# Designs tried in a protein design chat: VHH binders against Protein SUPPRESSOR OF NIM1 1 (SON1). Part 1

Every score and structure here is a prediction.

Target 1, 370 residues: Protein SUPPRESSOR OF NIM1 1 (SON1), of Arabidopsis thaliana (Mouse-ear cress) (q8ll17)
Amino acid sequence: MALPWELEEDILSRLPPISLVRFRTVSKHWNSLFNDKTFINNHLSRSRPEFIILTNSKIYSVDIIDHNNIDPTIRLHEIPTYDIHSRGTDLNRTIINTCDEFLFYNYRYWDNMTALWNPWLRQVRWIEYANQEFCVFGLGYDNSRPEKVYKILGHLFCHGKVLRDQKVVIYECASDSLRFIDRPEDDDWPITETAKRSNVSLNGNLYWFGCSNYENDEYYIRIFDFSTEDFKPFCLLPCQMSHSTDELVLAVYKGDRFSLLKQCSVTREIGVWVTKERISNDNGNGGEGVEWLKLMTLSKPNLPKLFGTVSYFIYGKTLYMCNGDDETALACIYIVREDVCKKFQIGSGNINCRHCVYTPNLLSLPLFIG
Positions, changes and structure headers below are counted from each chain's first letter, unless a header gives other numbers; antibody chains are not in Kabat numbers.
F, E and O stand for the ipSAE by ESMFold2-Fast, ESMFold2 and OpenDDE, each averaged over both directions (binder to target, target to binder). V2 = 0.75 x the mean of E and O + 0.25 x the DockQ between their complexes.
Where letters were taken out, [cut] stands.
Atom coordinates printed by the task and the answers are left out, and those that the model quotes come from them; centres of patches stay.

## First folded at step 4 (VHH)

Design n6
Fold by OpenDDE, look of step 5:
Order: sequence, then structure tokens, then C-alpha cells
Structure n6 (fold): chain B 370 residues (1-370), chain A 122 residues (1-122)
Amino acid sequence: as target 1 above (370 residues)
Amino acid sequence: EVQLVESGGGVVQPGGSLRLSCAASGFTFSSYDMSWVRQAPGKGPEWVSSISSSGGSTLYADSVKGRFTISRDNSKNTLYLQMNSLRPEDTALYYCAKETYYDEFGLHFDYSSQGTLVTVSS
């Protein structure tokens, strides 16, 4: 008996993109379905976040299976690199991050290229910069139009000068051109290396922590709006720093919200906050309108220190983190909930890696003109 | 320990040419971007040129663009700077530098302690 179409669709919506891609060749009907926006969105809504880990030689996706199990299974899948690793050898100069549904890779300064791709669809687009001095801060898009117009925020590298003196530029992906934009005020500039690596992309905009007063450790979220090309404050944090050495990590939550981790440097306790509502550009007016909810507090003796670049996602009531081990610096996945704290070393002991969180999806790359 | 040893400096007349070499050891040379930096008397260090780890990309300061050529031989762990059409203002101690990282304070280097002196004078 052939399954009802609705049931078939439901089953298909739960399969990983890599499997669905294979099915495209089997049925024209399925192929059509996999290109349907409704199906794609439904599929996305059912997908779980994964870790993407970039090593010197390979890129991996880390899928955590059976998240409700006390002993979840961690699966590593190699992602085809499409010669990404041929571009630059120093991970310290490498950025891997997301722009909503897409991953992007950038090797700063040398052989300056950005790879935008959907690894599960095996789609890659390389952006080459004519100006080798262009350094990337982040990728976004103008969302004021029906079609996404992708842009890259960055600066022109000036050797021997501080970043504050660097010219701020926008790379227009469609026209393959660089243009200068006004430098933001001192509280927004320069963007630190930490911010470059830990910024969050959401709805085409970039978000990162700003500090209004370093002496008082007053942090808030800043935004670069790619539509207006403005730097501005976005919202206040839901918590105050208890110590100057407390750690903050911002991430996307459920695709359209923010999550915030705050770790006490003394107790290592982690507070977890999420925004109550979906993040919109309308909420960007001076920090008004963003409400935070405390989701949970994690207090385990073996919690890692959230120092450096930390990637994480929250699925259900569990915090999943990727960062280096405190002692060995080896890449580890941490699974933390109220009653569980587990650490898993990734690979054979990679001490140098970059990582981000990505949700597998069926969205095709945009066509860049130029 | 990172070791960088420059050579090839000397006295040359304006319009002349010199080729600087830098022997690198103590690190995987082929894995790092390299630069030349110079320091003229009474002035601070000035970036001159950079080359990517693979040698596929090169950058030059405006002051030397078109006159200087940076190259490398990874098989020999050697960095080169061909300097043509030298000018008196090129007079400086030239340092080979291993690029480390860039931050808000600029590009950081591991320098040689010695350098090689280039003097351009009539």
C-alpha cells in the first residue's frame, strides 16, 4: 500500500538533507517537493542544530542523536570541503560562521575569499575579493527588498596601524565591488577579534557584544544593519556582570531568537537566557522591546570555562557546547542539563579548530551576479 | 625558537638594486605568512611587504610598490626581497618578520633581532 502523500511528506521532512538530495534523482515529484518553500521551511523547523568543526585538514559535522537519552550518540560526518582548505592554512586567520541558512568560510587577508555554502546540498559559492587588503567582519544582507542582497562588512587592512584607523568598507556581492562607509562612533569601533569570531548573524544583520563602559563592564548587544548600513545599539543584556572576568556568549535560539550564556568566573555557574520573542529589525530601536527570559541555571562542578570561542545551541532543556578543554585545549563537546554534564572529545585530539553551530536545511544558495 | 637571519644588505647608489634574503628556522616556514619590515634612523618600524604562506599572494607598501618584489622558497625556508630603483628614503634596517596575528592594534610579527642594513646614498 502506498503511503498517503501527507504521511510520506511528513516522513521526508524528518530526513536529513543529504538523504533527500539523493531522493531527488529517484522521483520528479520528490524533487519538486524538495524545492517547495513550504516543505523546506517545515523541514528546517524539524531539523536539529549541529556543530560544524573546521580542522586543518577536514570539516566535520557533529550530530548529536538521541538528545533525550542519558547517553547520547555523537556522530561525526565529514563535509566535503570543495577546496576550502586549500585556502589558507592558519586557522587563526580563519572564520567559519553562519548567515542564517548558510555557512561561510573566510580566510582573512591572504587569498581573500569567502565561501558561502550549504554543505548538505553540496552547494558552494566562492566570493573573491579584488582587494586583498579587505578584511571581513561578517556577512549579511539587505532585507529591505524581496530578494536578499548579500553584503560583507569589513575593513581595509592597513599595515602598522591600529584597527581604529582602518577604513570601513562594504563588499557588494552582486556587483563585486568595495565601497567605503562611515566609520561608527568610538563605542562601536573597532570591532574586536573576539567580536569577529563570535558575532551572530540573524535575519541578515550582525550582532555582537558592545561595551559602553569598560571600567564598569557594561555590556550590551550591538547591531550592524546591512539594510541601512548602520551601527547601533540593539538591546541590553538580561544580566549584569558579577565579575569582570565573567564570560558571555551569544547565539541564535530556535532560528529567530537569541540565547545568552553567562558564566560566573568564580563558580563557573552558567545562566541561560533566551529572548521571549522573535528578533526583528523593529526591535533595534535603542534596545527597547527585547525581553529576556531565564531558561535555566546550570551548576555543575565540571562545567567548562567559556573562554575564547564557544559555540553552543540549546535543544530542549539541554545545552550543547563546543569548545576547547580547559586543560588540554582539545576540542570537546559538552552536553549539559540539570542532571547531566558530559564531555566528549572530538576526533583524535584536535587542538586547533574552528567551530560554529549550523542547522541543516534544504535552502539553495542565492545566485550572485558578478 | 623562531630564528630569522637576514642578509644581502649593503651600500648602493640611488637607482641601484639589492636582494635581501632571510633564512628561517625554528618553525614550519611554509605555514606562515612572512613580511619585510624596515626601520629608518629616527623613525618607527614601517611595513614594507608581505607574502602568503604559499607565495600566491603578495602585498606592498605604497612607497615600494612597483620597485620591490617579495618572494619565498619554501623548500629552502628562505624569504627574499628584490629591491630595485632604490632611493635614499629606502635607507633602513630591514627585518624579516614572521606574521603572527592581526588584532585591533595591528599586524603582529616575530622579528629578527639583527636585521640587515640597506644604505642608499650617492
Scores: ipSAE 0.020, ipTM 0.380, lowest interface PAE 4.6, mean pLDDT 86
Fold by ESMFold2, look of step 5:
Structure n6 (fold): chain B 370 residues (1-370), chain A 122 residues (1-122)
Amino acid sequence: as target 1 above (370 residues)
Amino acid sequence: EVQLVESGGGVVQPGGSLRLSCAASGFTFSSYDMSWVRQAPGKGPEWVSSISSSGGSTLYADSVKGRFTISRDNSKNTLYLQMNSLRPEDTALYYCAKETYYDEFGLHFDYSSQGTLVTVSS
């Protein structure tokens, strides 16, 4: 008996992407459905995040098995690197993060290229730029119009110059052109190498921490708005730093909100806050109204001491983290909730791993049409 | 112990060519980006050129672009600088340097060689 179309769609939207790819051959109806943007976006909204781990030679996707079980486990899936070619350098020097639903590979400074990638569809969009001195910070887009206009924020290579001479640069993806924009009015350089590894993409904009008073550890969240092309404060933190060495991590929550993780460096206690409402397209103009809710507090004695680059996501009542082991620096996955605290070590000999959070999806990469 | 030993300096007429070499030891040469830096008499250091660890990417100062070519041979742990169309303003003590990182303040080096003198004069 045939199912109502809406019920069939609802069932299919809950299946893993690899299953849907295989199911394209079942019927013309299903193949057509899996190319429909409404279905693809609905499927994405129900999908679970995974960790992507980049070693010096390999890329892995880490899936979590049995989330609701008392004994959850992980599954590693090697992603073939032939989709991504590293010009003149191995993968241990790239920075991996995201632009919304896609992986973004930020290659070495002065390598003149970067890439946008959906590994589940095995699609790569190379972005090569003529100016070899352009140093990429991150990818975003102007969202003030229905069609996304992709841009890259960065700066030019500057050796032997004082910081006040550094220029902020926008690369226009469609026209393959560079232009300068005004620096922020304050003296602080906002697009540091640390921020390059820790910024978060949402709604085409980039968000990361700023500090208004380093002696008092007064931190806030800032935005670069690709539609207006300016740096703005976005909102205050929902928490205060207890110590200067406390770990503070920003992440996307449920695809349309933020979460904030703070770990006390002394007690290792972890607090997680989430924004109450969806972050809207005008967040740079309306960020003063952002409200946070405390989602969880975790105070288990075997919590790791977090340091450096930390990736995490929340699914259900469970916190998932990727960070280096504090004794060996090997990449580790931690699964933490009130009744679970498990650690999985990834790899045995490489300590210089990079990682990010990625939600597998069926979205095709955009074309940059000028 | 990291060691960088350069050679190939000398006196040359304007329009001439020289090739500098820098032999590296005490570290895994193929894992690090390398640079040439020069210092003219009475002036501060000036960055000349950089090459990626694999040799696939290069950068040049505007003053030498099109005339100088940086290269490396990772099987011989050797860095090179081919200098063509030399001018009197290229007269300087040339150093090779091991890059450690790049940030908003520019390139940083943890080791450099003693230097080899290049003199361009009639």
Scores: ipSAE 0.037, ipTM 0.499, lowest interface PAE 6.5, mean pLDDT 80

## First folded at step 7 (VHH; from n6 with S57R)

Design s2
Fold by ESMFold2, look of step 7:
Structure s2 (fold): chain B 370 residues (1-370), chain A 122 residues (1-122)
Amino acid sequence: as target 1 above (370 residues)
Amino acid sequence: EVQLVESGGGVVQPGGSLRLSCAASGFTFSSYDMSWVRQAPGKGPEWVSSISSSGGRTLYADSVKGRFTISRDNSKNTLYLQMNSLRPEDTALYYCAKETYYDEFGLHFDYSSQGTLVTVSS
């Protein structure tokens, strides 16, 4: 008797994307299955995140091997970069981040293009803009309509002038056009370079930290809502700063929630909070109804001092972090849980690296429809 | 060791032209955006122009648009500034700079040249 269809799908959904791509030739049934949106999304939901690390010339995906939760190790996979390099693209000036489950390949401000990229499917979609003064902050889309309308948030280049006096710019991907939008608040410039490197994409919107209080060092989570094209407060933090130098990191949790990491700068203790429920497409003001749960507290004698750009994800009861070594500037992977605190240094020599979290997947890149 | 060595300065009459060159070494020139910056006597630095690492994107200060042209030759590791229709107000020490990042406070440079004097006078 043949293997039940449901068990066959369950087995296949546990395999890595490269195996499934290879298996498309086994049967027309499997080839059709691996193009089915339900299967692709189920596979993604079962997939573990990985780190993507950019060096001066190469891109690596870091596969973490954590058997029996006792003795974890890592394996580096070099990602071919020919499609990206075909445009003469310079990795030294590259920012790598995400839009939904895709890599968002961006430059600081000096290139006339950016891209969405799924390296496992070898798909790249370049977004080229003619205005030489346009500076990209991040990509999102109007999620209030059945057809996603992709937009890029940014600003115009400004040197020697006060940037906070500048208007915000929206690039409409389908029509290849720029337009200005007014920002209604009179506070610090919301789309900083720090925010560009650390913002989080979820359901077509961008989220990052803001500071609302000129005297209290009070942080909150801010949203840019691509459907209404507004900067809004999203929610308060689930924690308070112990010291002004504490590290705060926002990340996507399980693909549809947020996690927040805080490290005390003195004790190096790490707290992690997650949102209790999925973040919905029904965007409200101020994030009423966002409830956080404290997922873990980690107090280990050999915890690293986090600094600068930090990438992390949580899988099971384990915290996985990528951060630069404070002595060498080389990227390090840290694996931390109640019974483990393990460090792996990536690369050789004294080369500072850029990094992000990415969940390998079979999702095809979107088409831009205005 | 990063080095930026400029040349091509001098004295010229108003309406004249000069071409500045900046030879780069000690880093992968083709990987970095580059700028020309000038400093008039008794004034602070003024950004003049920038060019992307590929040469495909150029930016100019309003005071020089239409008169100055920035270019680069990545095979020769050389940055250029063609200055036409020069005015007395263009008199300054001109130097090339290696860009590192751009933020809320503007362009930031990690290395610059010593500078070459351009004097525009009757």
Scores: ipSAE 0.215, ipTM 0.644, lowest interface PAE 4.5, mean pLDDT 80
Fold by OpenDDE, look of step 8:
Structure s2 (fold): chain B 370 residues (1-370), chain A 122 residues (1-122)
Amino acid sequence: as target 1 above (370 residues)
Amino acid sequence: EVQLVESGGGVVQPGGSLRLSCAASGFTFSSYDMSWVRQAPGKGPEWVSSISSSGGRTLYADSVKGRFTISRDNSKNTLYLQMNSLRPEDTALYYCAKETYYDEFGLHFDYSSQGTLVTVSS
């Protein structure tokens, strides 16, 4: 019996992009459907976040299946590199992160390059810089117009100088223009390497932690607005640091909100907060209006340390984390709920990995990004 | 063990020229960016110049731009610094440096232990 079309669409909307791409060749109707904006958005709304893990040799997508089960299945998919790894394999010089629906890859220094990427659609757009000394901090876009104008925030690399002495620059992809921008005088500069790897992209803007007072451990979220090209405080944190060595990690929650992890360095307890409302530029005038909700507290003896670059997402009431093992530094996935803490080693002994959270989707890259 | 041995230093008059060499061993020379760093008496280390692993890109401190030229021969595991139009302020111990990593504090190096002394005096 042929399934009703509505049911068929519903089923298709729940399939991973990798499967749907294969189905494009099955019929013109399906192909049209997979290019339909409504379907694409619906599909995205139903998609689960995954981990992207970049090793020295391979790129993996880690999908956690049956998240409601006590013993979830971790599915590892190898992602074709499509020339990503061919140009540089030193992970210390590599950034992989997201710009909303897309991945971006950056290889720094002499062989400097950046790519915007949808791995499921096998679409890659390389961004070539006129200035080879441009070092990338993050990718965003001007969201003040209907059309996204992609820009890259970074600095001009100068050997022998500390990062704080580096000139802050914006590269505009469409115009291939590089220009200096003002650095905040009283802001938490320089941007740390950790921040470069762990900044959060949302709606074209970049977010990361700032510190107003290091002595008092007063942290806040700061924003770089790619529309106005301004650095500014965004909002206060919902918690205070209990210890100077407490760890904080920021991530996107449900596509348009923030989540915050705070781990006590002594007890290893993790507090989880999420914003109540979607993050918008309108709500971000000086952090006024951002409300946080404590989602849960995780207290287990074997919780991983949130040290270094930690990628995570929250699905339901479960915290999924990617980080190195505390002892072996091996790449691991942690699944943490109130009643469960499970650790899964990823790969065959990968110590040095880069990773981020990505939601697979059917969104096509712009034809011209730079 | 990383070994870097500098040579070519000496005493030269202002306006003179010197060519420094650095013999590298103990690592895959062609895989690493290399730099020259100098330290004048009573001063901290100062970055002078860098060259990419392939030799295709070079950088210079403002103080030496137009006067110094960094180069390398990967087949010989050797780094060079051609210094022209030398000035008294160029007087320093010059170190060959293997670039290691870059962080918020700047570029880090593995230095040689000895260096080669360049003295510019009338």
Scores: ipSAE 0.024, ipTM 0.384, lowest interface PAE 3.7, mean pLDDT 85

## First folded at step 8 (VHH; from s2 with E104L)

Design t3
Fold by OpenDDE, look of step 10:
Structure t3 (fold): chain B 370 residues (1-370), chain A 122 residues (1-122)
Amino acid sequence: as target 1 above (370 residues)
Amino acid sequence: EVQLVESGGGVVQPGGSLRLSCAASGFTFSSYDMSWVRQAPGKGPEWVSSISSSGGRTLYADSVKGRFTISRDNSKNTLYLQMNSLRPEDTALYYCAKETYYDLFGLHFDYSSQGTLVTVSS
């Protein structure tokens, strides 16, 4: 019996992109469906975040399975390496992050290579710069118009110059041009010493922790707005640093909100906050009205230290974390909730890795970046 | 705790050579890019050279290019800087530096606390 089309579509919307890509060859009708914006968005809304892990030899997608089970586990999917790894293997100079629906890849210092990437569709768009001194910080886009105009925030040549001499620049992908932009005011310079190196991309903008007082370790969220090309304070954190050694980690929550982890350096407890509302452009005008909700507090004996590079996402009432510590060279996935605390080592031995959170999707890369 | 201990500095005449060493501990040495940074009296820190974690790639400041060679032995957790054709302007305290991360403000390092003094004088 042929399934009603509505039911068929519903079933298809719940399948992983990797499966759907294969189905494109089976039916022209399905192929058309998978290119439909409504379907793509619906599919995305039903998708769960995963971890992308870059190692020296392989790229993995880590899928969490049995989310609601008392014994959740992980599934590793190897992603073909020729899409990205063919361009660089030194992970110390590699950045992998997200720009909304796409992965953002950058190989820096030795080479200057940047790409937008959808691993599930096997689509890669490389961004090439004429100026080899350009060092990438992050990717975003002008969201003031319907079309995304991609830009890269960075600075000129990270080697050989003192920090104060580093010039902040914007690379415009469409025009292949570099422009100097204003740096944050001197009062923001403690950011250099205290701010986390990781940033979060949301709606084309970049967010990261700023420090208003170095001595007191007073943090807040800052934004770089790619539309206005402006650095601004965004919002206050929902918590205070109890200790100077407390750890903070910012991430995207449910695709359009923020989550915040704060780990007490003494108790090792992790507080989890999320924004009540989605982050909008209106919020970017000064973060007025951003409200935070405390989602949960996690206190487990074997919670990892949120030091170094930490990727995480929250699904339901469970915290999923990936730690790839350069000091230990261990890549681990942690699943933590009230009734569960599990640790999974990725691979065997010491593996230097880079990682980020990514939600698989069927969104095609633009033909032209910018 | 990251520990970097430099050695090999000294007084040399112009045109002379020195080989600096840096013993690293407290971190996975082979996983990090390493650099040499120097600071001359009355001047700010100056980047000298960098080497990738694997040792396969190297970078040099223009001021030392062709004269200095950076290398590493990951089996010994040691970083080296061969300095040839030394000039008076090379006089500085030389630091071994672990590259950590870069942000909007530039590349960040973990420096040695001591450094090794190189003096080039006639």
Scores: ipSAE 0.028, ipTM 0.399, lowest interface PAE 3.7, mean pLDDT 85
Fold by ESMFold2, look of step 10:
Structure t3 (fold): chain B 370 residues (1-370), chain A 122 residues (1-122)
Amino acid sequence: as target 1 above (370 residues)
Amino acid sequence: EVQLVESGGGVVQPGGSLRLSCAASGFTFSSYDMSWVRQAPGKGPEWVSSISSSGGRTLYADSVKGRFTISRDNSKNTLYLQMNSLRPEDTALYYCAKETYYDLFGLHFDYSSQGTLVTVSS
């Protein structure tokens, strides 16, 4: 019975996740299908990224309407927040990012907790830790085994102490225990507040920019390997900084590669590079073989001046960016293609917000077991 | 204009208690985390304690844990520090501070009070 079944499955795999969630209540057959690992992965492979935006009190998913048209627009979908408000959390004091296909909330040091969240399945997994001084940097896992062993990289709260005396800490999610690890030799403190907002997760590891800003202002990509629990250089950048104020943004490309966006602070020209091959699960030693390709150059008179936290993704030949307006700090969505840069402002008033790129999906949250 | 006005300092014997108050105006007090900071003669500033905007979370320096209690009353725009079991090394100028952000250099303040002197001596 290949053709009718495979045709039904193919049609359903192209529908948005919200539709599939609604359809789970229609029949036992569809409920079973939408929980099948193979179907879920096929659906994810066909999904497009969206922006998740936290305003002062709301969470939105930004959908792009008429993506293929010359005149695309946006539609905001408010995501219900009672899942995360059940713990009394304050959206104004969160950092939103991702770990693989899941949303990752990094709360301020007050909250003693962090969370993974899949809002389409209404699933949240709180990670609460007893030590009130533990500050979360990011979540990852040991990927050397088939079962993923989740860990949180962070440090102890250092109120007024010298940065060089900070201690690197690993929180083991399954055992609810903290332990110290050695900081990297010869490096400045690697887990900065800037890095908390700009790191990317891939294959259970965290990647972000390192800089030897002593003589040459040299940037590179570093990795924290959760399997070996050490910091390593990963690779050099495919470009040079023209000015110290240039904007530099790392992102995951197509789920298994990196992209790099650089904007010249003077001309506002944007360059985007992507890695030629998927990033191997070799952790660290793959950096010698990393080859980058220049994917696009955008030289347009109306390009926005990027600053602070920038989220972006590429779909087709179009660059999508989320950044704060430099005057109002409100979130703006930019859609940039050959001839046009369109700007959409989200919300009103002078209120900062947080945002990230997220691909809606049907994956259940992982279980934290040893 | 932001104002922080402290009171309650004075001279006390070792083992005694003292309660500091900090009245806030010119900003939405209930929206901001607050701290107490002290500066002993001839030394730099030392963070003492912090309290979250709602009052639900508190942190203390190791040197004062178990002896000092920070609190706030958001209906009166007032921050408090209850200091018990005072020691001579607690002698310092104490001031309240409005927190603004946290980065790689720690917690930062955009406004602080002038300070009130606490002297612990026999």
Scores: ipSAE 0.011, ipTM 0.378, lowest interface PAE 8.9, mean pLDDT 78

## First folded at step 12 (VHH)

Design w1 (from s2 with D62K)
Fold by OpenDDE, look of step 14:
Structure w1 (fold): chain B 370 residues (1-370), chain A 122 residues (1-122)
Amino acid sequence: as target 1 above (370 residues)
Amino acid sequence: EVQLVESGGGVVQPGGSLRLSCAASGFTFSSYDMSWVRQAPGKGPEWVSSISSSGGRTLYAKSVKGRFTISRDNSKNTLYLQMNSLRPEDTALYYCAKETYYDEFGLHFDYSSQGTLVTVSS
């Protein structure tokens, strides 16, 4: 009995993009379906976040399997490099992050290279910008119009000047233009390397932690709005730092909200907060009135000490983290909930890696990005 | 608008040499990897050589390796192809190409509209 089309579509919407891409070559009908905007969006809504890990030699997608089981595990899928990885071997000069539905890659060395890509669709687009002295902070887009206009935020290195005097620049991909933009005097500049690697992209804007008072360790979330091209405070954090060495990590939650992870440097206790409402830039007041809810508290003796770049996502009641081992610095995946605390080392001997959270999807890259 | 204008083509005897040039405009030349592609009569396009944005990396097709040298001058927005030890099978229209993106079908290019003709004949 042939399955009703609706059921078939539902089943297909739950399959990973890798599988679906294979099906595109088999059926014209399915190919059409996979190009359907409604299907693509439905598929995205059903997709789980994954870790993307760049090692010295390979790129992996980490899929969590049996997540509802008492014994969850992981599966690694190697992702073709598409000549991205081969362009740079120094991961210390590499940024991998997201611009909403796409991966954002930047490598700064002899060649300053930036790319937007969808690994599951095997689409990679290199993005143009002016010169090697342009240091990329992040990619976003003007979201004030239906069509996304991609822009790159960065700064120029000024030889012989203090870093605080660095000029902020915007590269407009569509117009292939580089221009200076104003930076508020009270803004936290220069942006730290940690911020460059761990900023959050949401709805075309970039978010990262700012510090209002370094003496008091008062942190808040800042935004760069690519539509208005403004730097501004966005919202306060739901928690205070107990220790200067406490770890704070901002992430996207359920596609349109924020999550905040805090780990106590002494007890290793983890708290996770999420915004009550979706983050919207439509309100002239930005993040004014952002309300946070405590989602979970985890206190286990075997929790890892988080340090450096931490990637994480929440799925259900489970915290998934990617971080280096505190003893070996090897890349590890941690699965933590009330009844589970598991650790998975990624690869053998991979000390240096870059990673981010990415939700697999069937969205094609825009035709024009620079 | 991306503009690529090739020059330097001509008729040469086997074993001869030619130097092709490509003047680029309409984009930040120094930000893109560039390639040479050729198309022989009755054949499809064939990739010849690539050079990274900074010029630090070069790649060659097996058919031209050791004979052709790709280079660039970013200050002049110019791409070059030095062709030595030319063979009749090198006869083709040569196109300067800006590398754009990869997909399931491979690497994509913005091509020149005209190309420059290289004819190797005795």
Scores: ipSAE 0.000, ipTM 0.221, lowest interface PAE 14.5, mean pLDDT 84
Fold by ESMFold2, look of step 14:
Structure w1 (fold): chain B 370 residues (1-370), chain A 122 residues (1-122)
Amino acid sequence: as target 1 above (370 residues)
Amino acid sequence: EVQLVESGGGVVQPGGSLRLSCAASGFTFSSYDMSWVRQAPGKGPEWVSSISSSGGRTLYAKSVKGRFTISRDNSKNTLYLQMNSLRPEDTALYYCAKETYYDEFGLHFDYSSQGTLVTVSS
């Protein structure tokens, strides 16, 4: 009967990924179901993003317990690191971010490697390159072909030279080769601290904040299009900085849109905007016709002063943020909505943690083809 | 309290040599990678060299590779920079820094010394 099977799949699609991993051993039917693309995509669409926090020796996923909307709490779940450390690399020197639905690791500069990782499937795809001067900015792909052609944008000459002398390179994942491309005429490309602080991956492309006038803090969104290999303006922001110390953060919203967070450095008020429509490649030189909606304004007495790298996501009517505490610099999780402003400190002592937003999933890692 | 105290700066002729040292206290020195950083007048900070916590791995900026040698003595909690074949372009304030982690923004330091001036002048 169709009804029992529909109910079984619906129930399973609402379970957390760790439960589904365990349930693969129950039957061949369940194991096969958890490899089905339709099921995986439905599960992903129901999944809440989580914070991944990297300490000196451990990686944690933050599970947020928010059943009654009154007194949320958190629980840390350690992610086993054997898969990504199996090559003898120093975990304490890794960089963690994402490419689409996967964790993307850039290891310490003298380790000469990076990786895609799905810890729920225990899958790792290593990318080892011989050139010790290659510095990675981000992974993307040409999606104009039947299969995705993965490439890494970066530069050579990480140290010992003025940044303006750096060469822009593309690493071809399938052929394991580097090639040079032209720098854009302006200096606003993904080697600067501003670009690195705002770097976001969506639909195989990289996006970041460009600055048209540093004296006035006038910012806009740029794109690197991996299909055309061009640096282009993408769209204007729905807001601009009022003070030079305001915080501005770009993120992916609902998997196919952008969100923008701005905090006024004086009042600590947070505004969040989202794009009305999904982001696509069909808007001429990028995001022509992109419209923004103001999703929320939060003005709470206990809002932190955001600084440095900020990770956030929105789920339901709640803003979730990870940033350092403004007094101790320890990593903290903030849960903010109309009736809640709650802070959770991660660990103790004077360690600085790296973090990103990741939606746990059961998607297999891609193959790299040319 | 973490403290880094450097010494060994001064004025030298082009082609000369100088040895900087950095005494560390207030943390387990042998557990942390260390760096030398320099800042020329009117320019931003420039990373010079790093050494792993054990001393087994070293890395150098292109501008100093082959001329500078970083080393450490974990029994004395001391970091060193041997600078040979000095050039006028090496004139800068040199300071040692305690590494904490590496991310998309590069190497991060949670403590640094005040700096010692090295002047290479004919």
Scores: ipSAE 0.012, ipTM 0.318, lowest interface PAE 8.9, mean pLDDT 77

